# Designs tried in a protein design chat: VH-VL binders against NAD kinase (nadK). Part 169

Target 1, 268 residues: NAD kinase (nadK), of Syntrophomonas wolfei subsp. wolfei (q0aze0)
Amino acid sequence: MKIILVNNRFKENTEKKAQEIAGQLSALNVEVIIDNGLDEPYAGTVDFIMVLGGDGTMLRAARRYGQRAIPVLGVNMGTVGFLSNIEINELAEYLPLILREEYSLEARMMLEVAVFQQQSLLTRVFCLNELLLRSNSPRMLSFALEISGQKLEPYRGDGLIVSTTTGSTAYSLSAGGPIADPQLDAFIVTPVASHIINKRPLVVSPEREISLHLLEEREAIIGIDGQIKMDFGAENRVLIKRAPHPLLMVNLKAKPFFTSIDRSLQRQ

## First folded at step 13 (VH-VL)

Design AA64 (from AA1 with heavy chain T28S; framework fv_bermekimab)
Fold by ESMFold2-Fast, scan of step 13:
Structure AA64 (fold): chain C 268 residues (1-268), chain A 123 residues (1-123), chain B 107 residues (1-107)
Amino acid sequence: as target 1 above (268 residues)
Amino acid sequence: QVQLVESGGGVVQPGRSLRLSCTASGFSFSNFGMHWVRQAPGKGLEWVAAISYEGSNKYYAESVKGRFTISRDNSKNILFLQMDSLRLEDTAVYYCAKDHLWFSRSSYGMDVWGQGTLVTFSS
Amino acid sequence: DIQMTQSPSSVSASVGDRVTITCRASQGISSWLAWYQQKPGKAPKLLIYAARTLQSGVPSRFSGSGSGSDFTLTISSLQPEDFATYYCQQANSYPLTFGGGTKVEHK
C-alpha cells in the first residue's frame, strides 16, 4: 500500500503531525509520500491520499490528484470545514478501516478549466469548487456567457462564478447562489453584482460546456478555488466543462450535510 | 497574413452541380466556425450555410436546405460547398467567411472574408 | 426566421455629417447583432459585433447601440472612405439573417 500525505507547508504543527503519521504508517509496512506543496505532484501510482488540514488543503489536493481516481480522505486539523470527514484525534480509531479498505466513496464532480490567450492554450487546470471571473478595478465588466453554444444576454457587473455543487457553499453562496446537495452533479452559474436587472443564478446540466470572454477591454482576473489567480483580458477566453473524473472522497463517518450547513448559516 | 481564397465558381446550366472551395491560410482553420454568404448582382447579402469548427454541426438557409452541403477538411484548411440542383435564383457571388471567435459553438460575426467567386448561368 | 429591416435604404450625406442607420429585428435578439461595411466590388468588413463592441482596427467614429429588437449604427463625422453600403446581421440564432442594406452616398 502506498499513501500520499498532503499537508499545508505554512503550518509547522501540520508538518510535525504528517511526519508522526508517516512513521506510524511505515511501521505498518505502508509506503508514504509526503506532499507539502513545494514539489511537483508525485507521479507514481498510489492507493490512497490522506489530506491533513482544512478545506484549502483539500482543494489543493483535488487539483493535484483529483483526476487519478484515487480515494481521498480529509482529516481536519483545526477549523471545521465541509471537505474533511474525520478529525485528527479520530485517525487512530479509523486507521484499521482505511488499511482494510472498509469505507465508502462519495464522488464529487470537478471542473476542467482551459484558459486561452488568443487561440493558444495558456493553462488547463482542474478544480473542486469554482472558477471566478471578477473585475480587478472599480469599472464593471461586460462579458459573454455561452452554454453549449447558446449565447445568453451579455452580463454587465462585477463578474460571474461557475461552481460545482461542492462549491455551492463557497464563493457562490456569498454571491447569492443556491445551496446544492454535493451528491448532485450540476454547474451553478452565479452572477456577481450584476447591473442587469433579473440576472439569476442558473443550475445547468454538468454535460454542458460553458465559455466566457470579455466584450470590452477591462482589467479582470480569474480565480480558481480561491487559490490560483490569473489576469484576464479581452484577448482571453475560458472554456469550462465537467472534468473526466470526479474526486473520490472517503466516507468513514456520517456527516449530515443539510444540518451542517444550517448550523453554519446560523453562525453568520 | 490571414486570408481566404474561393474557387470553383463559373458558368453553369440549370439543374447541374458545382463544388465551391475556400482555402484558408494564416490562421488556425480548425479553431473557427466557417460560413458561406452570397450576394446576387446588385442585391444584398444572404447567409447560406455554416459549419462548426470541429465539423459536427451544420446549418443552412431554408432556400438551400436539401440542395447544398457544407463540409470542411481541417487537415488541408479547406471549406467546401457542394451545390446540387442549381437554379437561376442561385446566381450570386459566393463568399466564404471566418467566424470571429475561436472554439465557439455560436456565431458573433464574420471578421475575415474571401474575395468571392461568381456563380452564374449560360442560359 | 428572424427578419432584419434596415432604414433608410439609402441616405445622402456630406463629409463631416453624422449618419444614423437603424436596424429592427422581427424577434428579440438580445445584443447579438453585427454591422458590416461593403464597398463596391469588395467583400464586407466587420465593424461591430455584440451590438456595440468595435472590431479592432475600426475607427472610433463608428459606434453601435441598442438591444432587443432595435439597433442603431452611428458614424459621428463621415469621412470620404465611409461612402459604402452598410448591413446589419443577427447572430442570435440560425439561420443567420442580414438586413437589406443602407447605401451611404454623396449629396
Scores: ipSAE 0.717, ipTM 0.870, lowest interface PAE 1.4, mean pLDDT 91

Design AA65 (from AA1 with heavy chain T28I; framework fv_bermekimab)
Fold by ESMFold2-Fast, scan of step 13:
Structure AA65 (fold): chain C 268 residues (1-268), chain A 123 residues (1-123), chain B 107 residues (1-107)
Amino acid sequence: as target 1 above (268 residues)
Amino acid sequence: QVQLVESGGGVVQPGRSLRLSCTASGFIFSNFGMHWVRQAPGKGLEWVAAISYEGSNKYYAESVKGRFTISRDNSKNILFLQMDSLRLEDTAVYYCAKDHLWFSRSSYGMDVWGQGTLVTFSS
Amino acid sequence: DIQMTQSPSSVSASVGDRVTITCRASQGISSWLAWYQQKPGKAPKLLIYAARTLQSGVPSRFSGSGSGSDFTLTISSLQPEDFATYYCQQANSYPLTFGGGTKVEHK
């Protein structure tokens, strides 16, 4: 069995904990690759991916490995999040089930984001939560949104979020988007501080293609999962579609989404 | 150099057929929707037909629907307009035009135009 | 079909003049309107799209305004090369339709 341990070497003592867990797994004759986010993703074949950290570390793991159809387990280290399944202090209890492949998988859709400058591809990124288009100055953006070739009335405001259902509890929620069942496949399109009062969030089939471009030269940015940031101007265009493969998340422990979100909203 | 060059116009008799071609160079043809626009002598512009960048969607003006067929060959960078059952009212310079935005399934405006090819009728 | 009506059909102007051309759609087209310039014997040139977005390389003396059904093209200070016919075109829905044109000619 070969396992990738994904951690953030710069966050607290996560590198040390990853090394300790790697030692424990090696003692059980499991091959371990540690991915701390600094190098290229591991290119070889692996049987399982274990993510040590919070939701942010899981988002990075999804971007790096989510398209490979490999089981991914989120192991929380401290702060409770939506993307982890078990706590670090529960790992020893569940490790035998992991090694015997005694778990279920939940598929989570991902976005494929392609950013162009004129006709040249600048970057292609897969993400689990969302793409954010945002003004980088006090001036409002003016931009066009196409959904499978249908032009909506131009948007005028601070920006737009295109989210997965998994991302419905991230930036989209803060901007007034709906909370969505993460087992549902859909895009959620949420405007950010629209100048037009009647611009509402849209829930759109994941089979559609979404495109964005500026209608006026402005300073703007594209943000992906809150982790990737790049400049965006009138010569740029972004194309968004459903990624070819969903992220396969490991369920070892029942985690009821709606009661968890309800409690989270009561505490915040 | 970004260019569109039309060919295939000429003198025809009413009721006959004619096929126009438009050869593209200097841009990635397969990334853009394409249009045919005509202009009768001394008259204004009239949009005729459009085809999506991948070729799957086609649109026609009501005056030509059922008589004209738009098509494209992305491997050769050529746009076509097959004109059947030609009428005297079809007399015009026919322009080939590229839509403004790449990979769009909609139209924003036509930013590159050919020089036009004249279709006229013999007495 | 969406009918596009331009006014005036022609205007006589001198270099340095401010020229205004109006276009009216028979139904709402949001901001999806383009403006073109055509010189005698030449193909049209795109000036403006999305009602107010200036095409790359077009001089800043050209500007567009309007939304919904009423649109205006303005040339703030007419230059010798601006004597031409101007057309609006709706890009809201197929079939696409052009206005009848406005000829800007020498006084």
Scores: ipSAE 0.696, ipTM 0.857, lowest interface PAE 1.4, mean pLDDT 90

Design AA66 (from AA1 with heavy chain S30R; framework fv_bermekimab)
Fold by ESMFold2-Fast, scan of step 13:
Structure AA66 (fold): chain C 268 residues (1-268), chain A 123 residues (1-123), chain B 107 residues (1-107)
Amino acid sequence: as target 1 above (268 residues)
Amino acid sequence: QVQLVESGGGVVQPGRSLRLSCTASGFTFRNFGMHWVRQAPGKGLEWVAAISYEGSNKYYAESVKGRFTISRDNSKNILFLQMDSLRLEDTAVYYCAKDHLWFSRSSYGMDVWGQGTLVTFSS
Amino acid sequence: DIQMTQSPSSVSASVGDRVTITCRASQGISSWLAWYQQKPGKAPKLLIYAARTLQSGVPSRFSGSGSGSDFTLTISSLQPEDFATYYCQQANSYPLTFGGGTKVEHK
């Protein structure tokens, strides 16, 4: 068995904790690769990915490894989030179940985002939460949205979010998007400060292809999962589709999604 | 040097067939939807047919539906229009044109045009 | 099919004049309208797409406006090379349709 331990190099005890866990796993004849974000993703085959940290660390792990169809477990280290399954102080209790593969998997869709400059592919990235198109100046954007070849009325405003159902509780929520059951597969398209009063969030089939391009030269950015930032101008285009593989999230204990989100909304 | 060059026009008899070709160079042909647009002598532009960049979706004007077939060969950078059951009303210069936006299944406008090829009738 | 009606069918103008051409769609086409210029014996050239976006290399004296069903092409100060026929074309849905054309002629 080979396991990748993903941690956040900027958090005080995560690397020390990763080393402690690696020692425990090595004593059980498990090979361990530590990914603290400094190097390229591990290129070899692995059996399991353990993410030590909050939702941000899980998003990074999903972008790096999510398309490999390998079980990924989120282990929370102090911050309340939606993407971890167990707490760090519970890991010792659950470790035997992990090693015996006594857990269930929950599939979470991911986005495949291809960003072009004219016809040349600049980058292809996978993400778990969302792509954000946002103005990078006081001027509003004017842009075209295509959904499977259908052109909608041009958007005027600060931007647009294309989200997975997992991302429905991230930036899409802040922009007025719906809360979605993460068991569903769908794109959620949420306008950001639209000048058209009745531009509504859209929930569309994950089989559709979504594309965006600017109709006027403006300073804009593309944001991926709130972690990657790229300049976007009128010569750029982004194509978004369902990623080939979902992220396979390990479920060791029940998480009460609906009651948790309901309470979060009550707390402002 | 982006260009489109049409060929295959000529003089035909009513009820016969013609196959028009349009050879593309200077751009990545397979990335763009393509169109045929015609113009009768002294008259305006009339859109005839379109084909998606992959070749899977085809669209026709009502006046030619069932008689004309659009196709493309992305390996050779050639667009075709097979014209069957030709009528006097099909007399026109036929232009091929490239859609503006790459990898789109919609149309934004036609930014590159060939010089046209004339289709006319002996009667 | 969406019918596109252009007016006027022709206009006589002199260099330096402001020329306005209108185009009406028989149903709503959002902003999905293109404008073309065609000179005698030549293929059309794309001037404007998405109702108001100038094609690269098109002089700034050309501008487009409108949305829904009513659209306008304006040439702010006509130049000798602008004597031509102008066409609108809806790109909202297939089949695509052109307007009848407006000939901008000398005198």
Scores: ipSAE 0.704, ipTM 0.857, lowest interface PAE 1.4, mean pLDDT 90

Design AA67 (from AA1 with heavy chain S30Y; framework fv_bermekimab)
Fold by ESMFold2-Fast, scan of step 13:
Structure AA67 (fold): chain C 268 residues (1-268), chain A 123 residues (1-123), chain B 107 residues (1-107)
Amino acid sequence: as target 1 above (268 residues)
Amino acid sequence: QVQLVESGGGVVQPGRSLRLSCTASGFTFYNFGMHWVRQAPGKGLEWVAAISYEGSNKYYAESVKGRFTISRDNSKNILFLQMDSLRLEDTAVYYCAKDHLWFSRSSYGMDVWGQGTLVTFSS
Amino acid sequence: DIQMTQSPSSVSASVGDRVTITCRASQGISSWLAWYQQKPGKAPKLLIYAARTLQSGVPSRFSGSGSGSDFTLTISSLQPEDFATYYCQQANSYPLTFGGGTKVEHK
């Protein structure tokens, strides 16, 4: 059995715990690869991915490994979040189940984001939560949204979010988007501070293609999962599709999504 | 060196057929939707037909629907217009044109045009 | 089909003049209108798309405005190279349609 442990080298507490867990797994004849985010993703075959940290670490793991159809378990290190399944102090209890593959998997759709500079592909990224297009200045953007060949009336405002259902509780929520059951596959398209009051969030089929480009030269940025940031100008275009594979999230312990989100909203 | 070159025009008889070709160079042909636009001598521009970048969607002006067929060969960077049942009203310079935006399933405007090929009828 | 009506069909102007060309769609086309310039014996050249977005390399004296069904192309200070025929074209839906053209000629 080969397991990747994903953590952050610059968080000493999580780095120390990752080394401790790696030692314990090695003692059980499990091969361990540590991914602290500084090197390229491990290219070999693996059986399981264990993410030690908060939602940010999980989002990075999803971008690096989410398309490989490998089970991914989020282990909470004390950070409040939505993407972990068990707490670190519960790991010893659940480890035998992990090694025997006695768990269920929850499929979470991902976005495939392709950013072009004119005719040239600048980057292709997979993400779990969302792509954000936003103004980087006080001036509002003017941009075109195309959904599977259908051009909508141009958007005027601070930007737009294209989110997965998993991402419905992230930036899309802050911009007024709906809370979506993460077991549903859908794109959620949420305007950011639209000048037109009738621009509402859209919930569209995950089989649709979404594209964005600026109609006026402005200072804008593209943000992916709140972690990747790129300049975006009138010569750029972004194409968004459902990624080929969903992220396979390990479910060892019941985590009630709706009551969890309700509690979070009440705490503001 | 973005270029479109039309060929296949000439003098024809009413009721006959003609096939126009448009060879593309200097850009990635299969990324763009393509159009045929014609202009009768001394008259304005008239859009004729369009084909999506992947080739699956085709569109025609009412005046040519059922008589003309647009197609493309992405491996050779060639756009075609098969013109059947030609009429005197089809007399025009025929331009091929590239749509402005790559990988779009819609149209935003035509930013690159060929020099045109003339289709006329013998008297 | 969406009918595009341009006015005027011709305009006589001198270098330095402000020239305005109007285009009206028979139904709403949002902002999906392009403007072209054509000189005698030459292929058309794209000036503006999405009603007001200047194509790369087009001089700033050209501007577009409008939305819905009424659109305007303005040349703020006509230059010698601007004497040409101008066409609007709707890109809202197929079939695509051009206006009849406006010839900008010397007084």
Scores: ipSAE 0.638, ipTM 0.826, lowest interface PAE 1.6, mean pLDDT 90

Design AA68 (from AA1 with heavy chain S30N; framework fv_bermekimab)
Fold by ESMFold2-Fast, scan of step 13:
Structure AA68 (fold): chain C 268 residues (1-268), chain A 123 residues (1-123), chain B 107 residues (1-107)
Amino acid sequence: as target 1 above (268 residues)
Amino acid sequence: QVQLVESGGGVVQPGRSLRLSCTASGFTFNNFGMHWVRQAPGKGLEWVAAISYEGSNKYYAESVKGRFTISRDNSKNILFLQMDSLRLEDTAVYYCAKDHLWFSRSSYGMDVWGQGTLVTFSS
Amino acid sequence: DIQMTQSPSSVSASVGDRVTITCRASQGISSWLAWYQQKPGKAPKLLIYAARTLQSGVPSRFSGSGSGSDFTLTISSLQPEDFATYYCQQANSYPLTFGGGTKVEHK
């Protein structure tokens, strides 16, 4: 059995904890690869991915490994979040189930995001939550949104979010988007501070292709899962579609989504 | 150098068929939707047909539906217009034109045009 | 089909003049209108798309405005090379349609 341990080297002793867990797994004849985020993703075959940290670490793991159809378990390190399934102090209890492959999987859709500079592919990334287009100056953007060949009236405002259903509780929620059951597959398209009074969030089929480009030269950025940032100008175009494979999330313990989000909203 | 070159125009008899070709160079042909636009002598522009960048979607002006067929060969960078059952009112210079935006399934405007090829009738 | 009506059919102007050409769609086309310039014996040249977005390399004296059904192309200070025929074209839906053209002539 080969397991990747994904951790954030810059968070409170997560590197030390990852080393401790790696030692424990090695003692049980499990081969362990540690991914601390600084190197290229491990290219070999693996049986399981264990993410040690909060939601941010899970988002990084999903971008690096989510398309490989490998079970991914989120292990919380004391931070409240939506993407972890068990707490670190429960790991010893659940480890025998992991090693015997006695768990269920929940499929979560992902986005495939292709960013072009003129006609040249600048980058292609997969993400679990969302792509954000936003202004990087006091001036509002003017941009075109195309959905499977259908052009909507141009958007004027601070930006737009294209989100998965998993991402419905992330930035899209803050911008006024709906809360979606993460077991549904759909794109959620949420405008950010639109100047046009009738622009509403859209919920569209995951089979749709979505594209964005600026109609006027402005300072803008593209944000992916709140972690990747890149400049976006009138010479850029972004194409978004459903990723070929969902992220396979490990369920060892029941996690009541609706009760959890209800409590979270009471704190806003 | 971005260029479109039409060929296949000429003098034809009513009711006959003619195939126009447009050879693309200097840009990635496969990334763009393509159009045919015609202009009768001394008249204005008339859009004729369009094809999506991957070739799956085709669109036609009402005046040519059922008679003209647009197609493309992305491996050879060639756009075609097969014109069947030709009529005197099809007399025009036929332009090949590239849509402005890459990887779009819609149209934003035509930014590169060929020199045109003339279709006229004898007899 | 969406009908595009241009006015005027022709306009006489001198270098330095402000020239305005209008285009009306028979139904709403949002902002999806392009403007072209054509000189005798030549293919058209794209000037503006999305009603107001200037094509790369087109001089800033050209500007577009409008949305819905009414659109204008303005040349703020006419230059010798601007004497030509101008066409609007709706890109909202297939089939695409052009206006009848406006010829900008020397006085």
Scores: ipSAE 0.696, ipTM 0.860, lowest interface PAE 1.4, mean pLDDT 91

Design AA69 (from AA1 with heavy chain S30D; framework fv_bermekimab)
Fold by ESMFold2-Fast, scan of step 13:
Structure AA69 (fold): chain C 268 residues (1-268), chain A 123 residues (1-123), chain B 107 residues (1-107)
Amino acid sequence: as target 1 above (268 residues)
Amino acid sequence: QVQLVESGGGVVQPGRSLRLSCTASGFTFDNFGMHWVRQAPGKGLEWVAAISYEGSNKYYAESVKGRFTISRDNSKNILFLQMDSLRLEDTAVYYCAKDHLWFSRSSYGMDVWGQGTLVTFSS
Amino acid sequence: DIQMTQSPSSVSASVGDRVTITCRASQGISSWLAWYQQKPGKAPKLLIYAARTLQSGVPSRFSGSGSGSDFTLTISSLQPEDFATYYCQQANSYPLTFGGGTKVEHK
């Protein structure tokens, strides 16, 4: 059995804990690869991915490994989040179930984001939460939104978010988007400070193709899961579609989404 | 460098068929939607047909629907217009034109045009 | 089908004049309108798309405005090379449709 441990090297306790867990797994004849985010993703085949940290670490793991159809377990290190399933102090209890492959999987859709400069592909990235297009200057953007060949009225404002249902509780929520059941597959398209009052978020089929390009030269950026940032100008175009594979999240214990959201909102 | 060249026009008899071709060079043909636009002598522009960059979607003006068929061969950089059941009203210079925006499933405007090929009828 | 009506059909102007051409759609087309210039015996040239976005290489004296159903092409200071026929074209929905054209000719 081979397991990737994904951690954040910039958190001292997480790095130490990853090393400790790797030692324990090695003692059980499990081969362990540690991914702290600095090197290229591990290229070989693995059986399981264990993410030690918060939602940010899970987003990185999903981007690096989410398209490989490998079970991914989020292990909370003390920060409450939406993408972890068990607490670190529960790991020893659940480890036998992990090694015997006695768990269920929840599929979470991902976005495939292709960014072009002119006609040349600049990058292709997969993400779990969202793509953000936003102004990087005091001036509003003017941009075209195309959904499966249908041009909507040009957007004027600070930007736009294209989110998965998993991402509905991330930046899309802050911009006025709906809270979506992550069991649903859908794109959520949420405007950011639109000039047109009452421009509403859209919930569309994940079979749709979404594209964005600027209609006026402006300073803009695109952000992916809050972790990748790129300049975006009138010579750029972004194409978004459902990624070929969902992220396979491991469920070892019940963690009901709706009561978790309700408690989070009450803490405001 | 970027160029579209039409061919296949000529004198035909009413009710006959004719196939127009448009050869593209100097750009990545399969990245763009393509159009046929015609102009009768001394008259204005009339859009005739369009095809998506992958060839999956085709669109026609009502006056030619059921008689004309647009197609493309991306391996050879050629656009076609098969014109069946030709009528005197089809007399025009036929232009092929490239849509402005790459990888779009919609139209934003036509930025590159061929020189046109004339279709006329025998007297 | 969306009908596009241009006015005027013809305008007489002198070099240095401000020329305004209007285009009206029979139904709302948002901002999805293009403007073309055509000189005798030549293919059309794209000037403007999305109602107001200048095509690369088009002089800044050309500008577009409008949204919904009423649109305007303006040439702020007419040059000798601008005497031509101008066409609007809606790109909102298929079938695409052109206006009847406006000929800008010498006074």
Scores: ipSAE 0.701, ipTM 0.859, lowest interface PAE 1.4, mean pLDDT 90

Design AA7 (from AA1 with heavy chain H100K; framework fv_bermekimab)
Fold by ESMFold2-Fast, scan of step 13:
Structure AA7 (fold): chain C 268 residues (1-268), chain A 123 residues (1-123), chain B 107 residues (1-107)
Amino acid sequence: as target 1 above (268 residues)
Amino acid sequence: QVQLVESGGGVVQPGRSLRLSCTASGFTFSNFGMHWVRQAPGKGLEWVAAISYEGSNKYYAESVKGRFTISRDNSKNILFLQMDSLRLEDTAVYYCAKDKLWFSRSSYGMDVWGQGTLVTFSS
Amino acid sequence: DIQMTQSPSSVSASVGDRVTITCRASQGISSWLAWYQQKPGKAPKLLIYAARTLQSGVPSRFSGSGSGSDFTLTISSLQPEDFATYYCQQANSYPLTFGGGTKVEHK
């Protein structure tokens, strides 16, 4: 059995804990590859991915490995989050189930984001939560939104979020988007401070293709899962579609989504 | 430089067929939707037909629907307009034009135009 | 089909004048309108798309405004090279349709 252990090198306790867990797994005759986020993703075949940290570490793991159809387990290291399934102090209890492959999988859709400079592909990236288009100056944006070849009325405002259902509780929520059951597959398109009255979030089929480009020269950025940031100008275009593979999240114990969300919204 | 060159125009008899071609150079032809637009002598512009960048979606003006067929060969950078059952009202300079935006199945405007090819009729 | 009504059909102007051309759609087309300039014997040239976005290389004296059904092209200070015929064109839905044209000529 080969396992990738994903952690954040810049958190001292997570690095030490990752080494401890790697030692325990090696003692059980499991091959361990440690991914601290500094090197290229491991290119070989693996059986399981264990993510040590908070939601941010899970988002990075999903971008790096989510398209490989490998089980991914989120292990919380003390930060509050939605993408972990067990706590670090529970790992020893659940490790035998992991090694015997006695768990269920939950499929979570991902976005495929292709960013172009004129006609040249600048980057293609996969993400679990969302793409954010936002103004990078006091001036509002004017941009075109195209859904499966249909042009909507131009958007004017601070920006737009294209989110998965998993991402409905991230930036989309802060911008007034709906809370979506992550078991549903859909794109959620949420305006950010729209100047146009009654510009509402849209929930569309995950089979739709979404594209964005600026109609006026403005300073803008695109953000992917809150971790990748790129300048975006009038010569850029972004194309968004459903990623070929969902992220396969490991369920070792029930985590009730709706009561967790309700509790989170009451916290200040 | 970016250019479109039309060919295939000429004098034709009513009821006959004619095929126009438009050769593209200086840009990645397969990334853009393409249009045919005509202009009768001394008259205004009339949009005739369009084809998506991959060739799967085709659109026609009502006046030519059922008589004209738009097609493209992305491997050769050529746009075609097959004109069947030609009428005197089809007399015009025919322009091919590139849509502005790459990888779109919608239109944003036509930013590159050919010089045009004249289609006219004898008795 | 969406009908595009352009007015006036011609306008006489002098260099330095402000020229306005209007275009009306028979139904709402949002902001999906383009403006073209055509000189005698030449192919049209795209000036403006999405009602008000200036095409690269087009002088800033050209501007577009409007949304929905009523649109305006303005030339703030007419230059000798601006005497031409101007066309609006809706890009909201197929079939695409052009206005009848406005000829800007010398007084």
Scores: ipSAE 0.707, ipTM 0.859, lowest interface PAE 1.4, mean pLDDT 90

